# VH-VL binders against RNA-binding protein 26 (RBM26): the designs that were tried, part 13

Target 1, 75 residues: RNA-binding protein 26 (RBM26), of Homo sapiens (Human) (q5t8p6r532to606)
Amino acid sequence: TKLELRKVPPELNNISKLNEHFSRFGTLVNLQVAYNGDPEGALIQFATYEEAKKAISSTEAVLNNRFIKVYWHRE
Short names: E, the ipSAE of ESMFold2; O, the ipSAE of OpenDDE; V2, 0.75 times the mean of E and O plus 0.25 times the DockQ between their complexes.

## First folded at step 5 (VH-VL)

Design a34 (from r15 with heavy chain S54R, light chain A54D T98Y; framework fv_rosmantuzumab)
Fold by ESMFold2-Fast, scan of step 5:
Structure a34 (fold): chain C 75 residues (1-75), chain A 121 residues (1-121), chain B 111 residues (1-111)
Amino acid sequence: as target 1 above (75 residues)
Amino acid sequence: QVQLVQSGAEVKKPGASVKVSCKASGYTFTDYYIHWVRQAPGQGLEWIGEINPRGGSTGYNQKFKNRVTMTRDTSTSTAYMELSRLRSEDTAVYYCARDHYRSWLEGMDVWGQGTTLTVSS
Amino acid sequence: DIQMTQSPSSLSASVGDRVTITCKASQSIDYSGDSYMNWYQQKPGKAPKLLIYDASNLQSGVPSRFSGSGSGTDFTLTISPVQAEDFATYYCQQSYSYPWTFGAGTKLELK
């Protein structure tokens, strides 16, 4: 259910912007900016696996920025 | 069916500019980034930059950043690369190629046929 | 920039041989179980053709005699058995970080 973002420009790495983009795919239960000490990192957690899968498979660039990379989160 | 078709060969003098086109067909143009890659005679491949047709955002290799401009026209499904202040070292074949913008892992699967640019005095 | 060091620069082989081409990235290009590594084939006068993506996945329509392996910094393209149409130049490429970079190429020549 967790997605990890990398290479998010710091000016775009804020809870409000990320919530606006990712809430279109489902219910967010956790959102953490600067994840794992990375100022360009973020963690996005959806309520269900299907919602997370929908988000990662989307053709839409995150915040209209291709340099933002979306991965399945690895613990 | 899916194809990228580029404009024809160009011969330019040093200091001139060139604008190469890449027309997409057979797929949804806005679902794929367009990359530009060049190859000098007898040399390897060099990445110039990319454009997202959906928003028009670009990313350039710093080596070319002050001389290259990438644009697109979604009504004609065409991407453009303009290179200014040409030098003899810009003599190369220029390719466009598509890449699904959310995958990054599936490589550049469809390429244009190439546009030959010759820069000489 | 991530440098891709490809070896050998040229290789001579006969039809039926097994050939191996290697590519080394100057830093890891792995993230979350994936390797941001692609292999391309280029014949004279033609655009490059994607063979392998994500280090080991065969592109649709590419013959199974081509295979890719590796992770982290060290990657390998294997062609086995080599056929007459395989004599071409091969390039590795990373898509982990901008700018995207290619290896210098390996020319596979008929012995």
Scores: ipSAE 0.013, ipTM 0.689, lowest interface PAE 7.9, mean pLDDT 88

Design a38 (from r17 with heavy chain N52H G55D G56S; framework fv_rosmantuzumab)
Fold by ESMFold2-Fast, scan of step 5:
Structure a38 (fold): chain C 75 residues (1-75), chain A 121 residues (1-121), chain B 111 residues (1-111)
Amino acid sequence: as target 1 above (75 residues)
Amino acid sequence: QVQLVQSGAEVKKPGASVKVSCKASGYTFTDYYIHWVRQAPGQGLEWIGEIHPSDSSTGYNQKFKNRVTMTRDTSTSTAYMELSRLRSEDTAVYYCARDHWRSWLEGMDVWGQGTTLTVSS
Amino acid sequence: DIQMTQSPSSLSASVGDRVTITCKASQSIDYSGDSYMNWYQQKPGKAPKLLIYAASNLQSGVPSRFSGSGSGTDFTLTISPVQAEDFATYYCQQSYSTPWTFGAGTKLELK
């Protein structure tokens, strides 16, 4: 259920902007900016696997920025 | 079928400009960056720049920045690269290629057939 | 700019051989556990074709005899076993930062 974002510009790496983008795919349970001490990292957790899969499979650029990358979170 | 089809070969004089087109079909044009890459005879590949068709934003290799302009027309799904003040060193095959902005680390998976430019003095 | 040093410049092999091509970046091209390294094949008169992306991921439709490995600054493309259609020029390319840069190429030639 967890997705990890990388290369999020610090000015875009805030809860409000990320919630606005990712809530369109499903219910967010957890959202952490500057994840793991990385000012360009974020963690996005959806309520279900299907919602997370929908988000990661989207062809839409996150916040209209091609450098923001979406990955499955590795535990 | 996903394709990028480029305009035909050009012969230009030094000091002239050339505008190469790259027509996309078989996919959503605005979902992929278009890159331009050239290859001089017998040489390797050199990146010129990129354009994001959705908002027209561009990134150019500094080597070409003052001579290259990239544009697009979303109504025809066509990208353009214009190179000005041509020199003999610009003689090369010019390629367009797409790059999916949302894929994890994907490279340039579809390329045009190339446009040969000859700059003769 | 990130410089990509590719070796060897040419390589002779026979059908059935295992061949290795290497590529070294002038700085790390890793970000958060991923490597921004791609490999392309080019045949005379044709556009390049993507073989491997993100150092080790096989592009759809590319035969499994092609594989990529490496991280940081050192990367490898392996072709095993080599088939007749594999005699071509191979290029590495980094997409970590602009300008995107290519290695000088390795020509795989029939012995």
Scores: ipSAE 0.008, ipTM 0.656, lowest interface PAE 10.7, mean pLDDT 87

Design a41 (from r17 with heavy chain T30S D31E Y32W, light chain W100Y; framework fv_rosmantuzumab)
Fold by ESMFold2-Fast, scan of step 5:
Structure a41 (fold): chain C 75 residues (1-75), chain A 121 residues (1-121), chain B 111 residues (1-111)
Amino acid sequence: as target 1 above (75 residues)
Amino acid sequence: QVQLVQSGAEVKKPGASVKVSCKASGYTFSEWYIHWVRQAPGQGLEWIGEINPSGGSTGYNQKFKNRVTMTRDTSTSTAYMELSRLRSEDTAVYYCARDHWRSWLEGMDVWGQGTTLTVSS
Amino acid sequence: DIQMTQSPSSLSASVGDRVTITCKASQSIDYSGDSYMNWYQQKPGKAPKLLIYAASNLQSGVPSRFSGSGSGTDFTLTISPVQAEDFATYYCQQSYSTPYTFGAGTKLELK
């Protein structure tokens, strides 16, 4: 259910912007900016695996920025 | 085998439009941006624009913005570039190339063979 | 637009030589620890071929005699040792921002 973002520009790495983008794919239960001490990192957690899978499988750039990368979060 | 195969050579008169196709095979079409790049005879490379085949979103070089339209057909895994109001300066070889939007690669790793466009009166 | 200044415009070399081609961006093309700079090889009548991506990473299937280096605004492509098949035109390209721009090219010629 958890996705990790990397390479998020500081001006885009805020809860409101990320919530607006990722809520299109499902219900967000957790959203952390500067995740794991990385000022360009973020954690996105969806209510279900299918919602997270839908988000990561999207080929549209996050917030219209191709530098932002989406990964499955590794525990 | 990953391939991009383009349509054949075109000869057009000034003021006409041309539509070039680029058919993808051997990979998931929706996961790779398609770029269009041209090269005039004896000259270097010039970027025209890009399309994301998934949603159809495009980005154009401002030099071409009012004359270029990029589209795709997901059922045939084909990208198209239409250039209108042609001038003799549009005479060039036109290439399509793929680029992975999620990759740090940021390079165009597979190219079509090119489509030669001649614009002459 | 980011301008890519490539030098030299042409270069003569013999098989076995070490050659260096340089490329300068009008502004930094680094983002978050990476340099968004690519190198391509083009032979007459053929499409360009990606050699190096992200300044220093060798593309799969490209011989190890090709290498890239640099960061910020100054970048180099090195071919060592030059082989007969390497006589071609080389282009640098930034992918930092649109429009993506190419250097004017360097033609590597046999002496």
Scores: ipSAE 0.115, ipTM 0.795, lowest interface PAE 4.4, mean pLDDT 90

Design a46 (from r17 with light chain S32E Y96W W100Y; framework fv_rosmantuzumab)
Fold by ESMFold2-Fast, scan of step 5:
Structure a46 (fold): chain C 75 residues (1-75), chain A 121 residues (1-121), chain B 111 residues (1-111)
Amino acid sequence: as target 1 above (75 residues)
Amino acid sequence: QVQLVQSGAEVKKPGASVKVSCKASGYTFTDYYIHWVRQAPGQGLEWIGEINPSGGSTGYNQKFKNRVTMTRDTSTSTAYMELSRLRSEDTAVYYCARDHWRSWLEGMDVWGQGTTLTVSS
Amino acid sequence: DIQMTQSPSSLSASVGDRVTITCKASQSIDYEGDSYMNWYQQKPGKAPKLLIYAASNLQSGVPSRFSGSGSGTDFTLTISPVQAEDFATYYCQQSWSTPYTFGAGTKLELK
């Protein structure tokens, strides 16, 4: 259910902006900016796998920036 | 059968605007970003910007951001680039090219034939 | 912006030769083991054609005499052996960061 973002410009790496984008795909249960000490990283957790899958499969660039990378989070 | 077909040559006066079209066929239009790249006579390639046909989101080279607008029509699988306040330095061949949205590693694999723009008094 | 310095600007060769074109990025364009470098061929009056993507991957339909290598900031396109149809201009391009930037081009000319 967790997606990890990388290469998020610092000015876009805030809870409000990321919540606005990702809440369109489903219910967010956790959102962390500057994830794992990376000022360009973020963690997005959805309530369900299907919501996370919809988000990562989306053809829309995150916050109109296709250089923001979206990955399945791996522990 | 995958192809991008562009509109024909344009001749404009300084201060005018131009709108170039790029019609996609043979693939799912919304699965690929469309880039616009220009080439002045005898010069190299210069990236203008990109559009995601699915949502219509755009990214522009700062050099052009105050003069360029990119749009698309998903019903006709056509992308458009409008460049305003034309100057003689905008004389170039303008290309559209596709690039898969999920793959930043794959390059621009299909290009339009180019549209020649001449800006003269 | 990431600057792409391509060399040489022109190169003369004969059919059967091995030619090498280099491209240097002003900063690393690598991320997690991948290099965001593409190479294109352009013939007069034609649109560019993708040859190599991700530094070393041959585009479908492109002859194996074309190869790419490199990582970080230093990249190379090799054509071996050169065929008559290969006399064209070659461009490198980074896709790591906007604006996407191209090298100035290398014109491969027949001796």
Scores: ipSAE 0.013, ipTM 0.707, lowest interface PAE 7.4, mean pLDDT 88

Design a48 (from r17 with light chain S95G Y96W W100F; framework fv_rosmantuzumab)
Fold by ESMFold2-Fast, scan of step 5:
Structure a48 (fold): chain C 75 residues (1-75), chain A 121 residues (1-121), chain B 111 residues (1-111)
Amino acid sequence: as target 1 above (75 residues)
Amino acid sequence: QVQLVQSGAEVKKPGASVKVSCKASGYTFTDYYIHWVRQAPGQGLEWIGEINPSGGSTGYNQKFKNRVTMTRDTSTSTAYMELSRLRSEDTAVYYCARDHWRSWLEGMDVWGQGTTLTVSS
Amino acid sequence: DIQMTQSPSSLSASVGDRVTITCKASQSIDYSGDSYMNWYQQKPGKAPKLLIYAASNLQSGVPSRFSGSGSGTDFTLTISPVQAEDFATYYCQQGWSTPFTFGAGTKLELK
């Protein structure tokens, strides 16, 4: 249910902006900016796998920035 | 053959709006972002913004954000750029160009022929 | 915004010469081993034409006399040997961060 973002510009790496984008795909249960000490990283956790899969499968650029990359989070 | 074909020259008065079209052919329209770039007479190139034709998401240069709107029509493979509240400084040639979506290496490899906009009273 | 400083603003050369144009970014445009630098050629009344992408990759259909090099903040376009059709204006462009920005251009003129 967890997605990890990389290459998020610091000015876009804030809870409000990321919540606005990702809440359109489902219910967010956790959102961490600057995840794992990376000022360009973020963690997005959805309530269900289906919601997370919808988000990662989207052809829309996150916050209209094509350099932001979305990956499945590995534990 | 892969090509981008733009609408014809426009002459506008200050305060008016202009809408330029860019029709794509010869490739899958939704696989490439469309960028808009302008060039004032005798000057260099200035990036205005981009649109992802797949979802319609846009990114604008802050200089133009309050005056520019980019849209697309996937059924006709056409991108549009509308610039409002025109000033004489908007007199330029406006180009559309494609750029591969989610490529690690980016470059605008195919360009439209350009649309000349003249803004004068 | 990333500023692109391109030099020289103009350059005179003869057919058969080797010419170099340089471009400096105000901050690194490298990420994860790639340099997001593109070079374009523009002839009067025409749209720009992509020559080099990702600093050193030759665009399909572009003659091998064009080459690009550099990383980080310092980049170079080389034309060797110069042909008659190469007298044009050249622009560098960073593709790392929006807004994408271009150098001011270098006009290559026949001596």
Scores: ipSAE 0.008, ipTM 0.693, lowest interface PAE 7.9, mean pLDDT 88

Design a51 (from r17 with light chain S28R D30S S32Y W100Y; framework fv_rosmantuzumab)
Fold by ESMFold2-Fast, scan of step 5:
Structure a51 (fold): chain C 75 residues (1-75), chain A 121 residues (1-121), chain B 111 residues (1-111)
Amino acid sequence: as target 1 above (75 residues)
Amino acid sequence: QVQLVQSGAEVKKPGASVKVSCKASGYTFTDYYIHWVRQAPGQGLEWIGEINPSGGSTGYNQKFKNRVTMTRDTSTSTAYMELSRLRSEDTAVYYCARDHWRSWLEGMDVWGQGTTLTVSS
Amino acid sequence: DIQMTQSPSSLSASVGDRVTITCKASQRISYYGDSYMNWYQQKPGKAPKLLIYAASNLQSGVPSRFSGSGSGTDFTLTISPVQAEDFATYYCQQSYSTPYTFGAGTKLELK
């Protein structure tokens, strides 16, 4: 259910902006900016796998910035 | 067979506009960004910009901002690049290329054959 | 903009040689172990062909004599052994940020 964002510009790496984009795909249960000490990282956790899958499968650029990369979170 | 097929060569006068097409086939058009890259005679490659065919969002190289417009038609799986206010320095071969929107495919793996543009007075 | 500096601008080699082409980015183009760097081959009158993506990943259908390495700002493309069809121009390209930028190219010529 967790997605990891990389290469989020610091000016876009804030809870409000990311919530605005990702809440369109489902219910967010956790959202961490600067995830794992990375100023350009973020963690997005959806309530369900299907919501996370919808988000990662979207061809729409995150916050109109194609350099923001969306990955399945790995431990 | 995955292909990008571009429109034919163009000869233009300074100040004119040109619109080049790039027709995709053999894959799901909306799963790949389309880039436009040019190459002046005897020179290297220069990125002009990109379009996401799914939503139509674009990103342009600042050098071409205010002169370039990228569009697409999903019903014909065709991407377009229009360059306006042409100058002699725009003489080049113009390529379209695809790259997958997901991060695990990060290279431009399929290219059009190129469209030669000559701008001369 | 990120500048990509390739060296050499040209090199001469014989079939069977090992050749190395280098590419240096003006700033870091690696992030969390991923490098946003691609290598292309171009023959006269033809479109570029992707050889290597993400610095070290061989594109499907490309022979294993091509390999890429490097991280951060310094990257290399190695061709070993060189074959007759490899005499072409090679370009590196960063996809770390817009605008995407290419090196000036390295022309590999037959001795």
Scores: ipSAE 0.015, ipTM 0.712, lowest interface PAE 6.6, mean pLDDT 88

Design a53 (from r17 with heavy chain E50W, light chain T98Y W100Y; framework fv_rosmantuzumab; at its last look DockQ between E and O 0.52; V2 from the best seeds 0.00; counts 0 for: pae E 6.9 > 2)
Fold by OpenDDE, look of step 6:
Structure a53 (fold): chain C 75 residues (1-75), chain A 121 residues (1-121), chain B 111 residues (1-111)
Amino acid sequence: as target 1 above (75 residues)
Amino acid sequence: QVQLVQSGAEVKKPGASVKVSCKASGYTFTDYYIHWVRQAPGQGLEWIGWINPSGGSTGYNQKFKNRVTMTRDTSTSTAYMELSRLRSEDTAVYYCARDHWRSWLEGMDVWGQGTTLTVSS
Amino acid sequence: DIQMTQSPSSLSASVGDRVTITCKASQSIDYSGDSYMNWYQQKPGKAPKLLIYAASNLQSGVPSRFSGSGSGTDFTLTISPVQAEDFATYYCQQSYSYPYTFGAGTKLELK
């Protein structure tokens, strides 16, 4: 249910922007910016796997920025 | 084989419109942006715009002052570029090219063969 | 818009030579450790062909005699040794931001 973002521009790496973009895929239960000490990183957790899968499978660039990479979060 | 095949040459009068098609095959159409680039005779390459995989979003070079419209049809794996209010300066070869949706790093790796547009009175 | 200044505009060389083409961006095209620079080859009557992406990565199927280097604003394409089939026009292109922009091109001619 967790996705990890990389290479998020500073101006976009905030709760408001990320919530706006990812909330359309499902219910967010957790959202952290600057995740794991990476200022370009973020962690997004959806309520369900299906919602997370929908988000990562989207062909729309995150916040219309193709620099941003989306990965499944690995424990 | 992966390829983009474009429609044939066009001859238009000034003020007319042209719509060029670009049919994709050999790969997942919806995994790539489609870009359009043109090249006037003896000149360099000029980027026109992009259309995203879903076709819901586009970005155009402002130079074209709202004369360009890009669309795509997933069912036929075909992208289209329409250019209106044509002028002689629009005479060029027009190319479509693909760019993977996940990265801006990998360049435009597959190109159509080009469509020649001639605009003259 | 990012301007790409490519040089030289034309270059004469012989088979076996080492040639270098340069491209300068009006601003840095680096982001998070990557350089968003591509190089293309174009032959008369043909579409451009991708040679190098991300400044230094050789596109699949492209001979190893082609190489790219650079970061920030300054980039180079090197061909060594030049082969007969390499005589063509080369273009740099930034993919850092829209609108994409190309260098004016470098025509590599047989001496």
Scores: ipSAE 0.024, ipTM 0.773, lowest interface PAE 4.6, mean pLDDT 93
Fold by ESMFold2, look of step 6:
Order: structure tokens, then C-alpha cells, then sequence
Structure a53 (fold): chain C 75 residues (1-75), chain A 121 residues (1-121), chain B 111 residues (1-111)
């Protein structure tokens, strides 16, 4: 259910901006900026796997920024 | 298997239009941009533009703007490129290729076989 | 637009040789630690085939005798050892910004 973002420009790596994009796909239950000590990283968790799958499968550029990368999160 | 299959060769006169198709199979069509690239005889590769199959948005090389239209049909997983007001300089092989829209770091990993267009009077 | 300059335009080699092809971008094609540089192989009458992405990553199914290196504006493709099936034209391409642009190509010929 967790997605990890990388290469998020610091000016966009905030809760309001990330929520703006990702709430389209479902209910967010966890949102962490500067994840794992990476100022360009973030963690996004949806309530369900299906919502997370919609988000990672979307062809919409995150915040209209082609450089932001979305991955399935792993420990 | 992942595949892009293009329509057959075309012969046109100057001033006409051509519409080339590119049918995708073996993957989720809306997860990848479709790019169009051409290659004139004996020359290198020239990028024409892209279409995002999910919403149908497009971006064109300014060299071709106002002469090119890219569309798609998601029900048949097919992309189209139409080039109008053809000139002899448009004689080339036209390729479609896929590129992961989210990343752009992974290159155009699958190409169609090419469609030969000959424009002559 | 970002211009990609390949060198040499052609070269001759024997099977077993080590060859190096260079590509220079007119501006940096790096973003946040990644290089948006791809290499393609094209044989006559065929579509280009992706060999290397992100400057140095080998595409699936491509032999390990192909390798890429470089960052910023300066990139190389190395083939070692050259095999009979490697005689083809090679193109670099940037995916940093639209329009995508390609180098003019390097034709690798049997000596």
C-alpha cells in the first residue's frame, strides 16, 4: 500500500503539494516528507492496495514534474 | 510479448496527407507515451512528437507543428500519426516507439517495424 | 534544443577489437544524479534497438560486451570485444528535455 517518491524538488516536497496530487487516487493514511533522511524523498500510503495501484499506474506526471519518480516502497 | 505493429507502406503526392497506425500489444497501453520518429533515406533519426495515450495529450517538435496530429484509440490500443501538406522532404521511414512517461530515464525500449512513406509527383 | 554530437562518424574494426564511440551534449543532460542519455543500435532496414539507458545501464537482452559511461555532457559507448553481429550504426539520444534529439550516428564497419 506504500509508495516511495524520489527526486522531489525540495520546494514541492511538502504535505500540501503531495496531497494535492495523490488524493485523486484514494484516501491517504500516511504521508512523510524528507523520508528516510532524503530531502527529495517522500512516503505515501493509501488505505488500500487498489488505490496505491491506481496512483503508481497513473500516467499523470507528479505535480507536472517529469523527474519525480514513484516506486513501490520496500523496507 | 510486448510489440508495436505499424501500418503498411504509403505512396503519396505532394500536398496530400498520410495517417500511420501503431498497434500496441503485450502491455498496458496507457502506461507509456508513444513517440514518433522518422528517418529520411541515408540520414539519421528525427523526433516528431509524443502522445500520452491515457488522456490523449500531445507534444510536437516545432518543425512539424501545424502539420502533424497524433491521436489514439484506447479500446484498440492503437496510436495514430497524421502528417498533412506532404512535401518530398517528408519521404522517410516513420517509427513509433514507447517511452515510460513517468521516468523518461529508461529510453524508448520498444519500436515498431517502421512505415515507409514516399512522397513524389 | 539540445544538440548531440557523435564522434567518429564512422570507424572500421576487426572482430575482437575494442571500440569507443563518443557523444557530447550541448548542455548538461543530468538531473538530480541521473543522466538522460540512451544508446541505440540500428541495422539496415531495421528499427533502432535500445542498448544502454541512463548512460550506463544495460538494456535487458543486450550482451555485456556493450557498456556506457559518462555524465553531464560527455558520454561514451564501448564495445569490447567486437563481434560480427555488431557492425551497425549507433546513435546516442537525450531524453532530458523535449524535443528528444539524436546524434548523427556512428557507422561501425568491418575492417
Amino acid sequence: as target 1 above (75 residues)
Amino acid sequence: QVQLVQSGAEVKKPGASVKVSCKASGYTFTDYYIHWVRQAPGQGLEWIGWINPSGGSTGYNQKFKNRVTMTRDTSTSTAYMELSRLRSEDTAVYYCARDHWRSWLEGMDVWGQGTTLTVSS
Amino acid sequence: DIQMTQSPSSLSASVGDRVTITCKASQSIDYSGDSYMNWYQQKPGKAPKLLIYAASNLQSGVPSRFSGSGSGTDFTLTISPVQAEDFATYYCQQSYSYPYTFGAGTKLELK
Scores: ipSAE 0.015, ipTM 0.742, lowest interface PAE 6.9, mean pLDDT 89
Fold by ESMFold2-Fast, scan of step 5:
Structure a53 (fold): chain C 75 residues (1-75), chain A 121 residues (1-121), chain B 111 residues (1-111)
Amino acid sequence: as target 1 above (75 residues)
Amino acid sequence: QVQLVQSGAEVKKPGASVKVSCKASGYTFTDYYIHWVRQAPGQGLEWIGWINPSGGSTGYNQKFKNRVTMTRDTSTSTAYMELSRLRSEDTAVYYCARDHWRSWLEGMDVWGQGTTLTVSS
Amino acid sequence: DIQMTQSPSSLSASVGDRVTITCKASQSIDYSGDSYMNWYQQKPGKAPKLLIYAASNLQSGVPSRFSGSGSGTDFTLTISPVQAEDFATYYCQQSYSYPYTFGAGTKLELK
């Protein structure tokens, strides 16, 4: 259910912008900016696996920024 | 075999429009953006724009924005580029190329063979 | 727009030589530790072929005699040793920002 974002520009790495983008895929239960001390990192947690899978499978750029990478959270 | 196959050569008069096709095979069409790049005789490469086949979203070079339209047909795995109000300066070879949306750093790894457009009065 | 200045415009070499082609961006094309720089080879009548992506990564199937280096604004493509099939035109390209832009090309010619 958890996705990790990398390479988020600091001006886009804020709760309201990320919530606006990712809430379109499902219900967010946790959202952390500057995740794990990375000013370009974020953690996105959905209520269900299916919602997270929809978000990571999307071919549209996050916040119209193609540099932002979305991964399954491992640790 | 991964490939992009383009439509054949076109000869047009100034003021006409042209629509070039790019048919993808050997991979999942919706996993890669399709870029369009042109090359005038004896000149270098010039980027025109991209289309995301999954959602149909597009991005155009401002130089062409008022004359170019990119579309796709997912049932035939084909991308299209239409250029309108043609001028002699549009004479070029037009290429399509794929670029993985997730591996946005990895360049355009597969290209079509090119479509020659000649615009003459 | 980001201008890509490529040099030289042409160079002559013999099989077995080491050749270096340079490319300068008008501004940094680095983002978060990566350089958004690609190199392509083009032979007459053919589409460009990707050689190097992200400044220094060799594309699958491309011989190891091709290598790329650099970061920020200054980048180089090295071919060593040059083989007969390497006589072609080479282009650098930035994918950092839209519009994507290419260098003017370097034609590698046989002496």
Scores: ipSAE 0.226, ipTM 0.826, lowest interface PAE 3.5, mean pLDDT 90
ESMFold2 (binder alone), look of step 6: mean pLDDT 92; pTM 0.946

Design a54 (from r17 with heavy chain S54R L105Y, light chain A54D T98Y W100Y; framework fv_rosmantuzumab)
Fold by ESMFold2-Fast, scan of step 5:
Structure a54 (fold): chain C 75 residues (1-75), chain A 121 residues (1-121), chain B 111 residues (1-111)
Amino acid sequence: as target 1 above (75 residues)
Amino acid sequence: QVQLVQSGAEVKKPGASVKVSCKASGYTFTDYYIHWVRQAPGQGLEWIGEINPRGGSTGYNQKFKNRVTMTRDTSTSTAYMELSRLRSEDTAVYYCARDHWRSWYEGMDVWGQGTTLTVSS
Amino acid sequence: DIQMTQSPSSLSASVGDRVTITCKASQSIDYSGDSYMNWYQQKPGKAPKLLIYDASNLQSGVPSRFSGSGSGTDFTLTISPVQAEDFATYYCQQSYSYPYTFGAGTKLELK
């Protein structure tokens, strides 16, 4: 259910912008900017695995910026 | 035929700016990111940055962030790299290369022929 | 920045030989089963040519005598058997993290 974002430009790494992009794939239950002390990191948590899989499988660049990389979160 | 064709050689003075073009043909321009990579005489390859032609978003190597601007014109399928405040160590061959946007872990499969930049007084 | 260390800097070989070029990343460049490692060939006066992507995938149109292997921090490009057209400089490149970085290159020379 959790996706980790890396290389998010600081000006785009805010809750409002990330919520607008990722909410199109499903219900967000948690969103953390500057995740793990990384000012360019973020954690996106969906309600279901299927929603998270839709987001990571999307061919659309996050916030129209492929510099932003989307990974499955690893504990 | 898939091709990237770059603008011709440039000779500039220190402190000037240069704008290199890279014209794409034979494929859908907006399906591939364009990277810029340079090579100083007798040296290896150095990555400058990339641009997404679809929205114009860019990612720069921080070494060049204060001096480089990448843009594109989708109507002409052309990418541009402008490097400002030139110094002698910017003397190099500058390449553009494409990389499919859906597979950003994949490599740069088509390259331009290169643009030689000489910075001298 | 991730440093890519290539070995050797130069290598002499004859047509028909098996040659191995290695590349070591200063940190792991693996994620979710993929290794973000590419190999390029460059001939004098020419642009680089992609040979291998994602550590071991042969680029379309590249001869099968080229192969890539490795994971984590240690990667290898193998050319077997070497042909006359293979004498060139080879570069490894990581695409795991910005900035993308290249190894310093390995020049394959005719004995």
Scores: ipSAE 0.008, ipTM 0.682, lowest interface PAE 9.4, mean pLDDT 87

